# VHH binders against Uncharacterized protein AF_1994, part 19

Target 1, 207 residues: Uncharacterized protein AF_1994, of Archaeoglobus fulgidus (o28285)
Amino acid sequence: SVTVGHTTVYYTNVPDAKAEVLAGYLQEEFGFTSDTDILLSMSGNEYEVRIPSSYSSPSEVEESFKVYFALLASRVSEEVFFGSPVKLVLVTHQNDELFAVKNQYSFEKAGRVFVYFKGVDREQAFNLANYLESLVGENYDWDVIFEQSEGVYHVVPFVGINDASELTPEMENSYQSMATELEDVLGGDVVVHLVNFEGYEVAAFEG
Key: E = the ipSAE of ESMFold2; O = the ipSAE of OpenDDE; V2 = 0.75 times the mean of E and O plus 0.25 times the DockQ between their complexes.

## First folded at step 10 (VHH; framework vhh_8fcz_2)

Design v3 (from t4 with K98R; at its last look DockQ between E and O 0.38; V2 from the best seeds 0.00; counts 0 for: pae O 2.8 > 2)
Fold by ESMFold2, look of step 10:
Parts: sequence; structure tokens; C-alpha cells
Structure v3 (fold): chain B 207 residues (1-207), chain A 118 residues (1-118)
Amino acid sequence: as target 1 above (207 residues)
Amino acid sequence: QVQLVESGGGLVQPGGSLRLSCAASGRQFSYYHMNWVRQPPGKGLEWVSGISSSGGSTTYADSVEGRFTIIRDNDKKMVYLQMTSLKTEDTAVYYCARTWGSKTYDYEGQGTQVTVSS
């Protein structure tokens, strides 16, 4: 096994160096202060990472955590396993499965703006990340999903409001301007979908 | 690493008010339900209040309901506890913590001391 801080990774069919990188990544990501044992294995070309928690049943896992866990799977795939398929599994202390996700997106960033993308190329994702960083600065954490379907770019930033009643005129103007400007940045039709941290769309703006 | 730093505690008379602040770091903050927990002198941890990731749902222990208000600001990565009508039994070290299981709370800060005394 290999330990970084409070994170110990027990692994099979995985090189020592990968297990150490994973241990460091998860220690930094979760900030565990109690000793935590991660199980890492590889079957075929897919890495499986089992992360223990104190939840006792699937229904206790918050929707917002599931959203986060899904995004984390894509980051782990890209940053630890060089884009290889990854399955993250949230488990009980008895290693019973509570929730599992596979990485769904590639990942690009500018500063602390993270763009999770599918169906678009990395250069476009990088252009989106740079544009958004120019709006919020290099130290703002911002998760954004970026997809294309039927000739339309869908830009999905996670935002700190929970429904449309919290939208101010300033926010509406800012996101409408963003949608319009992104049509030039991305070279096509754009819809910006505001999503809260539970994964529900709260507003949309056409460019 | 997730970091949580509490502040705003102090000495206050019964019936007084305080506002506690919790400054968080880490991109995952906005995805966690957040809580205030407290540790009275010589006693174990006691849950005080919780707030959903979006801020749309709040909960309170019976002993503080109607007197305390939990608030969060995800853009600034802050959690607050507005305390009013303070009683001597509210004396404790207060911690902010993320939810990490069935009534399990993960806290990393040093906490902030609240002392309610004449």
C-alpha cells in the first residue's frame, strides 16, 4: 500500500507510482483528517477507485455530492490516469457500494475555471476556460460543463443560486452578455444553462 | 485539502448576539451540505444547525431553533451562524463542518470560542 497524509491506497494490477499519485490527489481533494483506506484496482482498461464514507445507505447521499462525485471522476481520469476510464465508487466502511459513477467528460482548465467537455475539441474547451477566467479571475473556482448537440454549443456553469427567483437584473444581463459573447468565442450558436449545485437548471440564456 | 476557518466568537452577556463566520477553501465546498457543531466545556460534540449546498434548506437543533440562523454564500465560500438571545448554555467552541455521512460531520478548523457570561 502507499500513504500520503491520511490517505492510504491499497492496490492491485496498478503500478506503484499511479497509486501514489492517486493517494496524493485524494488527500488534497477530500482533506481527510482521519486515516482513510482507498481501494484501487484495474480490470481491463478501467480503473476502479473505492472511497469509504460514513453513509449507511444510498438514500443518505446528498444529490449535490453525487454531482460533485461525477465531476471528480472525470478529473481523476484526466489528472491521475491520463484520460483512462475511471469508475469511482462511494462505499460504506464495510465496502458496500452506495453510489458509483464513471468519468463522462474530458477536462480542461484556465486558472481555477474547470471545463468538463464532451463532443467538442480541447482547443474550444481551452478557449472557453480562458474566456471565463477573464471574467472571474485566476483564483475563482468554477465548474462548467461544455457540450455540443445538433450544431448548438451548450455551456453549463454551476452557480450559487437555487432557483430563478434569486436572479437579479445584473445577473440576467451578465449571463445574457456571456451567451452573446460566447457565440463569437466559439464560432456558433450558444445556450448558457445555469445549474445549481444539486444539478437542476435554474435559467437559460440564448446567445 | 479542504480548509475551514471559524471566527467571530467572543465574550457576550446573556441575551446578547454574535455572528460566527466560517471561511472555506476548495472547489468542492459548494457541493457539501454544511453544519455548525459545538463542544461545550468538558462535553462531546453537539450538532447545532445545517444548511443544504444551495442554501434552500436549513435545519436547527431544538435548543437553538428560533434564536440561531444559518446562512451560506457559495460565491465567497462562507458559512455564517447568526446567534441571538444567547444563553449561558450556548457557551462552547463552535466548529463549521461538512456533512460526511449519517449524522457524521467533518471539521478541520480550530473552532471559535463563544462564552456567554455575566
Scores: ipSAE 0.639, ipTM 0.845, lowest interface PAE 1.5, mean pLDDT 91
Fold by OpenDDE, look of step 10:
Structure v3 (fold): chain B 207 residues (1-207), chain A 118 residues (1-118)
Amino acid sequence: as target 1 above (207 residues)
Amino acid sequence: QVQLVESGGGLVQPGGSLRLSCAASGRQFSYYHMNWVRQPPGKGLEWVSGISSSGGSTTYADSVEGRFTIIRDNDKKMVYLQMTSLKTEDTAVYYCARTWGSKTYDYEGQGTQVTVSS
């Protein structure tokens, strides 16, 4: 086992260095304040990471947490395991499975902006991340999905809005301008989809 | 499980004011609705106030409505509770707690003691 802060990683068939990096990564991500045991194993070419929680049953796990957990899987894959397949498993303190997810995206980051992408070039993801970082700075955490379909770039920022009626005129103007400006940045048609933290689309803006 | 650190409590006379602060760690702060809860002496935990992840919506218990104000700063990962017109029955240990959409509170902070006494 290896311990960083309050995070202890118990591992089998995995290099010590990777377990240590994982321990530090999860300690920073979750900010554990009490001793927390993580289980790390490898099956085939896939790493499995079991993370305990205070949830007692699968039905208690909120959809927003599942979305967050899924994105974390992609980040852990690239930043801890250098792009290898990863399965994150949320478990009870008794090690019963609550929720599991595999990495689905590559990602680029600029400051605290993370662009999760597939089906597009990493260079375009990088350009998007830099553009978004220039808008919000390094003091705001922001997750954004980035995909392309039928020649259209789809930019999907997660936002704390659950209904279009919550959009102020200022917000609408800002996101409309974003869609327009991104067409120049990316060199193609762009649609910005505002999605709440549960993964539901609440508004869309065409460039 | 996540680090939440409460501060700002103290001893105050009835009718006085206090401002509580909660410092949160972790990248996932913006995904949370944040809440203040309190535990009076010899009583169970009770909900005080909540604020949405974006800060656009706030709610209060009937017992504190009109007297308390909750605000948050997502850039600083802070939550605040401005308390005014304090009463003896407001005496409690105050905690900040995270939620995603339910009233299931998740907190492991030490809390901050608020004592209202003449």
Scores: ipSAE 0.082, ipTM 0.543, lowest interface PAE 2.9, mean pLDDT 90
ESMFold2 (binder alone), look of step 10: mean pLDDT 80; pTM 0.821

Design v4 (from t4 with H33R; at its last look DockQ between E and O 0.74; V2 from the best seeds 0.62)
Fold by OpenDDE, look of step 11:
Structure v4 (fold): chain B 207 residues (1-207), chain A 118 residues (1-118)
Amino acid sequence: as target 1 above (207 residues)
Amino acid sequence: QVQLVESGGGLVQPGGSLRLSCAASGRQFSYYRMNWVRQPPGKGLEWVSGISSSGGSTTYADSVEGRFTIIRDNDKKMVYLQMTSLKTEDTAVYYCAKTWGSKTYDYEGQGTQVTVSS
């Protein structure tokens, strides 16, 4: 086992260095203030990371947490395991499975803007991240999904809006301008999809 | 580092008002349902209010319904509790807490003392 802060990683058939990096990564990510035991193992070419929680049943797990957990899987894959497949498993204190997710996206960042991308080049993802950082600054946490389908770029920023009625005219103008500007940045048709932190689309803007 | 820091407590007379603040860190803040909980003197932890990640849904304990209002600002990573018509039984240490389940809350701060007394 290896311990960083309050995070202890128990591991089997995994290099010591990987376990240590994971321990530090999760300690930083979650900021555990009480002793927390993580289980790390490999199944084939896939790393499995079991993370305990105080949830009692799968139905208690909030949709927003599932979204976060899914994005975390992609980040852990890229930043801890250098792009290897990862399965994150949320478990009870008795090690019963509550929720599991595999990494779905590659991951690129500029400042604290994180772009999760699939079906597009890493260079394009980096360009998107840089563009967004230029809008919000270097210290703004922002998660964005970036995909391409049928020749159209889909940019999906997560936003703290539950309903379209919460959009101000200023916000609408900003996101409309974003969609238009991104067509020049990316060199193609763009649709910006505003999604709340529970994963529901609240608005869309076409370039 | 993930931290929760409460502030805004104080001494008020019955019928008075207070506004509590919770400063959060960490990028996962926006994905958590946030809560206020309190611990009255000599009693256990009591849930007070909750707000969804996007702020579109709020819930309250029966004892505070209609008097307290929970608000969040995800850009500033802040959670607020506006308290009105305060009662002596509202006296407690108040904590902001992340939801890690329906029955337990992850609160890490030192809390802020609210005292309602004549």
Scores: ipSAE 0.520, ipTM 0.764, lowest interface PAE 0.8, mean pLDDT 92
Fold by ESMFold2, look of step 11:
Structure v4 (fold): chain B 207 residues (1-207), chain A 118 residues (1-118)
Amino acid sequence: as target 1 above (207 residues)
Amino acid sequence: QVQLVESGGGLVQPGGSLRLSCAASGRQFSYYRMNWVRQPPGKGLEWVSGISSSGGSTTYADSVEGRFTIIRDNDKKMVYLQMTSLKTEDTAVYYCAKTWGSKTYDYEGQGTQVTVSS
């Protein structure tokens, strides 16, 4: 096993150095203050990471945490395992499965703007990340999904409003302007979809 | 990780009001349900109030229902507790905490002291 801070990774069929990188990554990500035992294994080309929690049943896991966990799977895949398939499993203290996700996206970033992308070139994901960083600055945490479907770029920033009734005219103007400008940045048709932290779309803006 | 710093406590008379603030950092903040918990003098921690990640659902302990309001601002990464009609039994150190587990709350800050005394 390998320990960084309060995070100990017990691993099978994985190099020591990878287990240590994972331990450090999860210690930084979760900030565990109590000793926490992570199980890491590899079967075929897929890594499985089992993360204990004090939840007692699947129904207690909040939807927003499931969204976070899914995005984390993509970051772990890219940053710890060089893009390899990853399954993250939330478990009880008895190692019973509560919730599991597999990475769905590749990952790119500029500053603290994180772009989770699928079906687009990595260079375009990097261009999107740089553009968004230029708007908000290098210290703004922003999670954004980026996909292409039927010739249209779909840019999906996570936002702090719950539904469309919370949109102000200033917000609408700002996101409409962003959608229009992104058509030049990405070289095609763009729709910007605002989603809340439970993953539900609250508004959309065509470029 | 989520880092939490509480402020806004103080000495107030019974019937008074205070607004507690919790400044958070870290990209994870907006994905967690957030809570206020408190520790009265010589007692263990007790849960006070909780709010969903988007702010659409709030819950309160029976002892504070109708007097306290929990609010969050995900853009500013803030959680607030608006307290009114304060009673001497509200005297405690108040902590901001993210939900971790069924009734398990992670708090990191030093808390903020609220003292309600005649």
Scores: ipSAE 0.633, ipTM 0.835, lowest interface PAE 1.3, mean pLDDT 91
ESMFold2, look of step 10: ipSAE 0.468; ipTM 0.746
ESMFold2 (binder alone), look of step 10: mean pLDDT 82; pTM 0.834
OpenDDE, look of step 10: ipSAE 0.355; ipTM 0.693
ESMFold2 (binder alone), look of step 11: mean pLDDT 82; pTM 0.834

Design v5 (from t4 with S53T; at its last look DockQ between E and O 0.23; V2 from the best seeds 0.00; counts 0 for: pae O 7.8 > 2)
Fold by ESMFold2, look of step 10:
Structure v5 (fold): chain B 207 residues (1-207), chain A 118 residues (1-118)
Amino acid sequence: as target 1 above (207 residues)
Amino acid sequence: QVQLVESGGGLVQPGGSLRLSCAASGRQFSYYHMNWVRQPPGKGLEWVSGISTSGGSTTYADSVEGRFTIIRDNDKKMVYLQMTSLKTEDTAVYYCAKTWGSKTYDYEGQGTQVTVSS
């Protein structure tokens, strides 16, 4: 096993160095203050990472945490396992499965703007990340999903409003301008979808 | 790493008001339900108030309902507890905490002392 801070990774059939990187990554990501045991294994070409929690049943896991956990799976795949397939499993302290996700996106970043992308080129994701960082600066945390579907680019920033009633005219103008500008940046039709932290769309803006 | 730093405590008379602040760091903040918990002198932790990720849902312990208001600002990564009509029973160290399981609250800050005394 390998320990970084309060995070200990027990692993089978993976290199010591990768287990250590995982331990450091999860310690930094979660900031565990109590000793936490992570199980890491590989079957075929897929890494499985089992992360314990104090949840007692699947129904207790909040939707917002599931959204976060799904994004984390993509980051772990890229940052720890160099893009390899990853399954993250949230478990009880008795190792009973509560919720599991596989990495669904590739990952790019500029500063603290994180772009999770699928069906688009990495260069396009890089351009999007840099554009967004230019708007908010290098110290702003922003998670954004980026996909192409049926010839349209879908840019999906996570935002701190619960529903459309919280939109101000300033926000509407800003996101409409963003949608319009992104058509030039990305070279095609764009829809910007504002999504709350539970994963529900609250507004959309066509470029 | 998510850091939680509480401030705004102090000595106040019964019936007075106080606003506690919690400064968070880290990308995860927006995905957690946030809570205030408190530890009265010589007692264990007790839950005070909770707020959903976007602030659309707030909950309160019976003992503080109608007197305390929880607020969050995800852009600034802040949680606040507006306290009014304070009672001597509200004397405690107050902690900001994220939800991480049923009835489990993760906190890392030093807390902020609230003392209600004449």
Scores: ipSAE 0.494, ipTM 0.781, lowest interface PAE 2.2, mean pLDDT 89
Fold by OpenDDE, look of step 10:
Structure v5 (fold): chain B 207 residues (1-207), chain A 118 residues (1-118)
Amino acid sequence: as target 1 above (207 residues)
Amino acid sequence: QVQLVESGGGLVQPGGSLRLSCAASGRQFSYYHMNWVRQPPGKGLEWVSGISTSGGSTTYADSVEGRFTIIRDNDKKMVYLQMTSLKTEDTAVYYCAKTWGSKTYDYEGQGTQVTVSS
């Protein structure tokens, strides 16, 4: 085992260095203030990371947490395991499975903007991240999904609204401008999809 | 998950002021609306104030409107409650609570005691 802060990683068939990096990464991510045991193993080419929680049953796990957990899987894959497949498993303190997810995206970071991308070039993801960083008026980590389908770029920022009626005129103008400007940045048609933290689309803007 | 630690409570006379702090840890802080709730002696939990993820929207219970101010700092992962014109009925344990948008409050801290007495 290896311990960083309050995070202890118990591992089998994994290099010590990987376990240590994971311990530090999860300690920083979750900010554990009490001793927390993580289980790390490898099956085939996939790393499995079991993370304990205070949830008692799968039905207690919020959809928004599932979305967050899924994005975390992508980050852990790239930043801890250099792009290897990762399965994150949320478990009870008794090690019963609550929720599991595999990494689905690559990601690029600019400042506090995280662009999770699939089916597009990393260079385009980088350009998107840099553009978004320059527009961010709020000081928090911002997650954005970035994909391409039928020649159209889909930019999907997560936002703290649950209904289109919550959009102010200023917000609408900002996101409309974003869609228009991104067409120049990316060199193609763009649609911006606002999704809430549960992953539901609340509004869309065409460039 | 986000860890929350409250501080700043104490004993104050009626009409006095007090500033509470909530220190958050973990990346998930940016996803949550933040709230203050309180539990008066012998009473149930009651909502006090809320602030949106961006800090651009704030709400207050009628009992504290005009007297309390909620503020958040996403860079420092802090939430504050500035209390003024305190009353004896404001006496309670105050908790910092996270929400995704519903009025279900998730708090796991020990809280901070506020006592208003002559």
Scores: ipSAE 0.015, ipTM 0.306, lowest interface PAE 7.8, mean pLDDT 89
ESMFold2 (binder alone), look of step 10: mean pLDDT 82; pTM 0.830

Design v6 (from t4 with Y105F; at its last look DockQ between E and O 0.31; V2 from the best seeds 0.00; counts 0 for: pae O 3.3 > 2)
Fold by OpenDDE, look of step 10:
Structure v6 (fold): chain B 207 residues (1-207), chain A 118 residues (1-118)
Amino acid sequence: as target 1 above (207 residues)
Amino acid sequence: QVQLVESGGGLVQPGGSLRLSCAASGRQFSYYHMNWVRQPPGKGLEWVSGISSSGGSTTYADSVEGRFTIIRDNDKKMVYLQMTSLKTEDTAVYYCAKTWGSKTFDYEGQGTQVTVSS
């Protein structure tokens, strides 16, 4: 085992260095204030990371947390395991499975803006991340999905609204301008999809 | 889940003011609306105030409307409750809690004691 802060990683068939990096990464991510045990194993080419929680049953796990957990899987894959497949498993304190997810995206970051992408070039993801960072600054956490289909770039920022009626005129103008400006940044047609933290689309803006 | 730690409680006279703080840890803080709830002596948990994940929307219980103000700082991962014109019936242990959607509260902190007495 290896311990960083309050995080202890118990591991089998994994290099010590990777377990240590994981321990530090999760300590920083979750900010554990009490001793927390993480289980790390490898099956085939996939790393499995079991993370304990205070949830007692799968039905208690919020959809927003599932979304967060899924994005975390992509980040852990790239930043801890150098792009290897990762399965994150949320478990009870008794090690019963509550929720599991595999990494789905690559990601680029600028400041605290994270662009999760697939089917597009990393360079384009980088350009998007930098553009978004220039709008919100380095001290704003922002997760954005970035994909391309049928020649159209789909930019999907997570936002703290659940209905289009919550959009102010200022917000609408800002996101419309974003869609227009991104067409120049990315060199193609762009649609900005606002989704809430549960992953449901609230509004869309065409460039 | 988000780690939550409340502070700022104390003893105050009626008509006085207090400012409560809630320190959160973990990146998932931004994914939740935040609330203050309280438990008066011998009573059940009651909702006090809520603020959206972005901080753009706030709501209050009728009993505290106009007297309390909820604020959040996502950069510092903090939630605050400014309380003014405090009354004896405001005496309670105060907790910060995360929510998404309905008034289903998730809090695991120890809370902070607020006592209003002459």
Scores: ipSAE 0.029, ipTM 0.423, lowest interface PAE 3.3, mean pLDDT 89
Fold by ESMFold2, look of step 10:
Structure v6 (fold): chain B 207 residues (1-207), chain A 118 residues (1-118)
Amino acid sequence: as target 1 above (207 residues)
Amino acid sequence: QVQLVESGGGLVQPGGSLRLSCAASGRQFSYYHMNWVRQPPGKGLEWVSGISSSGGSTTYADSVEGRFTIIRDNDKKMVYLQMTSLKTEDTAVYYCAKTWGSKTFDYEGQGTQVTVSS
């Protein structure tokens, strides 16, 4: 096993160096202050990471945490395992499975703007990240999903409002302008989908 | 990693008002349901109020419902507790905490002391 701070990773079929990087990554990500045992294994090309929690049943896991956990799977895949397939499993302290996700996206960033992408080139994801950073600055935390499907670019920023009733005219104007500008940046048709932190769409803007 | 710093406590008379603040750090803040919990003198922790990650749902302990309001600002990474109609039994150290299950809360700050006394 390997320990960084309060995070101990127990591993099989995984190089020591990867287990150590994972331990450090999860210690930084979760900030565990009590000793926490992570289980790491590999089968085929897929890493499995089991992360204990204080939840007692699957129904107790909040939708927003599931959204976060899914994004984390993509970051762990990219930053710890060089893009390899990763399955994150949220477990009880007794190692009972509560929720599991596999990484769905590749990951790129500019400053604190994090772009989770699928079906597009890394160069385009980098262009999107840089454009968004130019709008909000290097110190703004922003998670954005970026996909292409059926000939359309879908840009999905997470936003701090719960539903459409909270949209202001200023927000509508800003996101409409963003959708229009992104058609030039990305070189194609764009839809910007605002989602709340529970993963529900609250508005969409066609470029 | 989420770091939480509470402030805004103080001494107030019964019937008074007070607004507690919680400054958070870390990009993960917006994905957590957030809570206020309190520890009255000589007692264990008591859950006070909770708010969903996007702020669309709030919950309150029976003892504070109608008197306390929880608010969050994800852009500023802040959680607030607006307290009104304060009673002596509201005297406690108040902590801001992220949810790790609805009955389990993760707090790290020193808390902020609220004292309600004539």
Scores: ipSAE 0.653, ipTM 0.852, lowest interface PAE 1.3, mean pLDDT 91
ESMFold2 (binder alone), look of step 10: mean pLDDT 82; pTM 0.833

## First folded at step 11 (VHH; framework vhh_8fcz_2)

Design x1 (from v4 with Y32W; at its last look DockQ between E and O 0.57; V2 from the best seeds 0.52)
Fold by OpenDDE, look of step 11:
Structure x1 (fold): chain B 207 residues (1-207), chain A 118 residues (1-118)
Amino acid sequence: as target 1 above (207 residues)
Amino acid sequence: QVQLVESGGGLVQPGGSLRLSCAASGRQFSYWRMNWVRQPPGKGLEWVSGISSSGGSTTYADSVEGRFTIIRDNDKKMVYLQMTSLKTEDTAVYYCAKTWGSKTYDYEGQGTQVTVSS
């Protein structure tokens, strides 16, 4: 086992260095303040990371947490395991599975703008991240999904809005302008999808 | 590094008001439901209020319903608890806490002392 802060990683069939990096990464990510035991193992070419919680049943798991957990899987894959497949498993204190997710996206960042991308080049993802950073600054935390389908770029920023009625005229104009500008940045048709932190789309803007 | 820092506590008379603040860190703030919990003297932790990630949904313990209001600002990574019509039984150390389950909360701060006394 290896311990960083309050995070202890118990591991089998995994190099010591990987376990240590994971321990530090999760301690930093979650900020555990009580002793927390993580289980790390490898099956085939996939790393499995089991993280305990106080949830009693799968139905209690927050939708926003599921979204976060899914994105975390992609980041852990890229930043801890250098692109290897990862399965994150949320478990009870008795090690019963509550929620599991595999990494779905590659990960690129500019400042604190994180772009999770699939079906597009890393260069395009980096260009998107840089463009967004230029809009919000270097210290703004922002998660964005970036995909391409049938020649259309889909840019999906997560936003703290539950309903389209919450959009101000200024916000609407900003996101419409973003969609238009991104067509020049990316060199193709763009649709911007505003999604709340529970994973529900609240608005869309076509370039 | 994720941190939660509470402030705004103090001594007030019954019927008075206080506004507590919680400063949060970490990129995951907007994804978490946030809560206020309190620990009265000689008692265990008690859930007080919760707010959804977007702030669109709020919940309160029966003992504080109608008197307390929970608010969050995701841009500033802040959570607030506006307390009105305070009672002596509201005396406690108040903590800001992340939801990490249905029955337990993740809190790390030192809390802020609220004392209601005539």
Scores: ipSAE 0.386, ipTM 0.697, lowest interface PAE 1.0, mean pLDDT 92
Fold by ESMFold2, look of step 11:
Structure x1 (fold): chain B 207 residues (1-207), chain A 118 residues (1-118)
Amino acid sequence: as target 1 above (207 residues)
Amino acid sequence: QVQLVESGGGLVQPGGSLRLSCAASGRQFSYWRMNWVRQPPGKGLEWVSGISSSGGSTTYADSVEGRFTIIRDNDKKMVYLQMTSLKTEDTAVYYCAKTWGSKTYDYEGQGTQVTVSS
């Protein structure tokens, strides 16, 4: 096993160096202050990472945490395993499965703007990240999904409102302007989809 | 790393009120359920209250229900515990905490001391 801070990774069929990188990554990500045992294995070409929690049943796992966990799977795939397939499994302290996700996106960043992308090239994802970082500054945490389908770029920022009734005219104007400007930045048609932290769409703006 | 810093404790008389604050950092905050836990003198940790990531669902230990209110502000990355009708048995160090890890709750800060005494 390998330990970084309070995170101990027990592993099979994985190089020592990768287990150590994972331990450090999860220690920083979760900020564990209690000793926490992570199980890491490789089956086929997929890494499986089992992360314990204090949840007692699947129904207790909040939708926002599932959204977070899915994004984390993509970051772990990219930053720890060089883009390899990753399955993250949330478990009880008895190692019973509560929730599992596989990485769905590649990952880029500028400052603290994180772009999770699929179906676009990495250069465009980095251009998006830089554009957004230029708007909010290097110290603003912002998670954004970026996809292309049927010739349209879909930019999906997570926002701190729960539903459409919370939108202000100022927010509407700002995001409409963003959608329009992004057509120049990305070189194509853009739709900006605002989602809350549970993954539900609040509004959409066509560029 | 995620950082949690508690404040707002103090010495109050029975029946008094206090508001505790927890300042958080990190992108994870808006996705995570948050909790208050406490450690009374000479006792182990006790769960006090929890709040969903959106703030739409709150839960309370039986001993504090009706007297304490948990609130969060995701824009400021803050969790609050509004305490009223304080009793001497509420005397404890209070911590804000996340729900996971190898323990029931994972907390980081030094906590904030609440002392309820005549």
Scores: ipSAE 0.608, ipTM 0.830, lowest interface PAE 1.5, mean pLDDT 90
ESMFold2 (binder alone), look of step 11: mean pLDDT 81; pTM 0.823

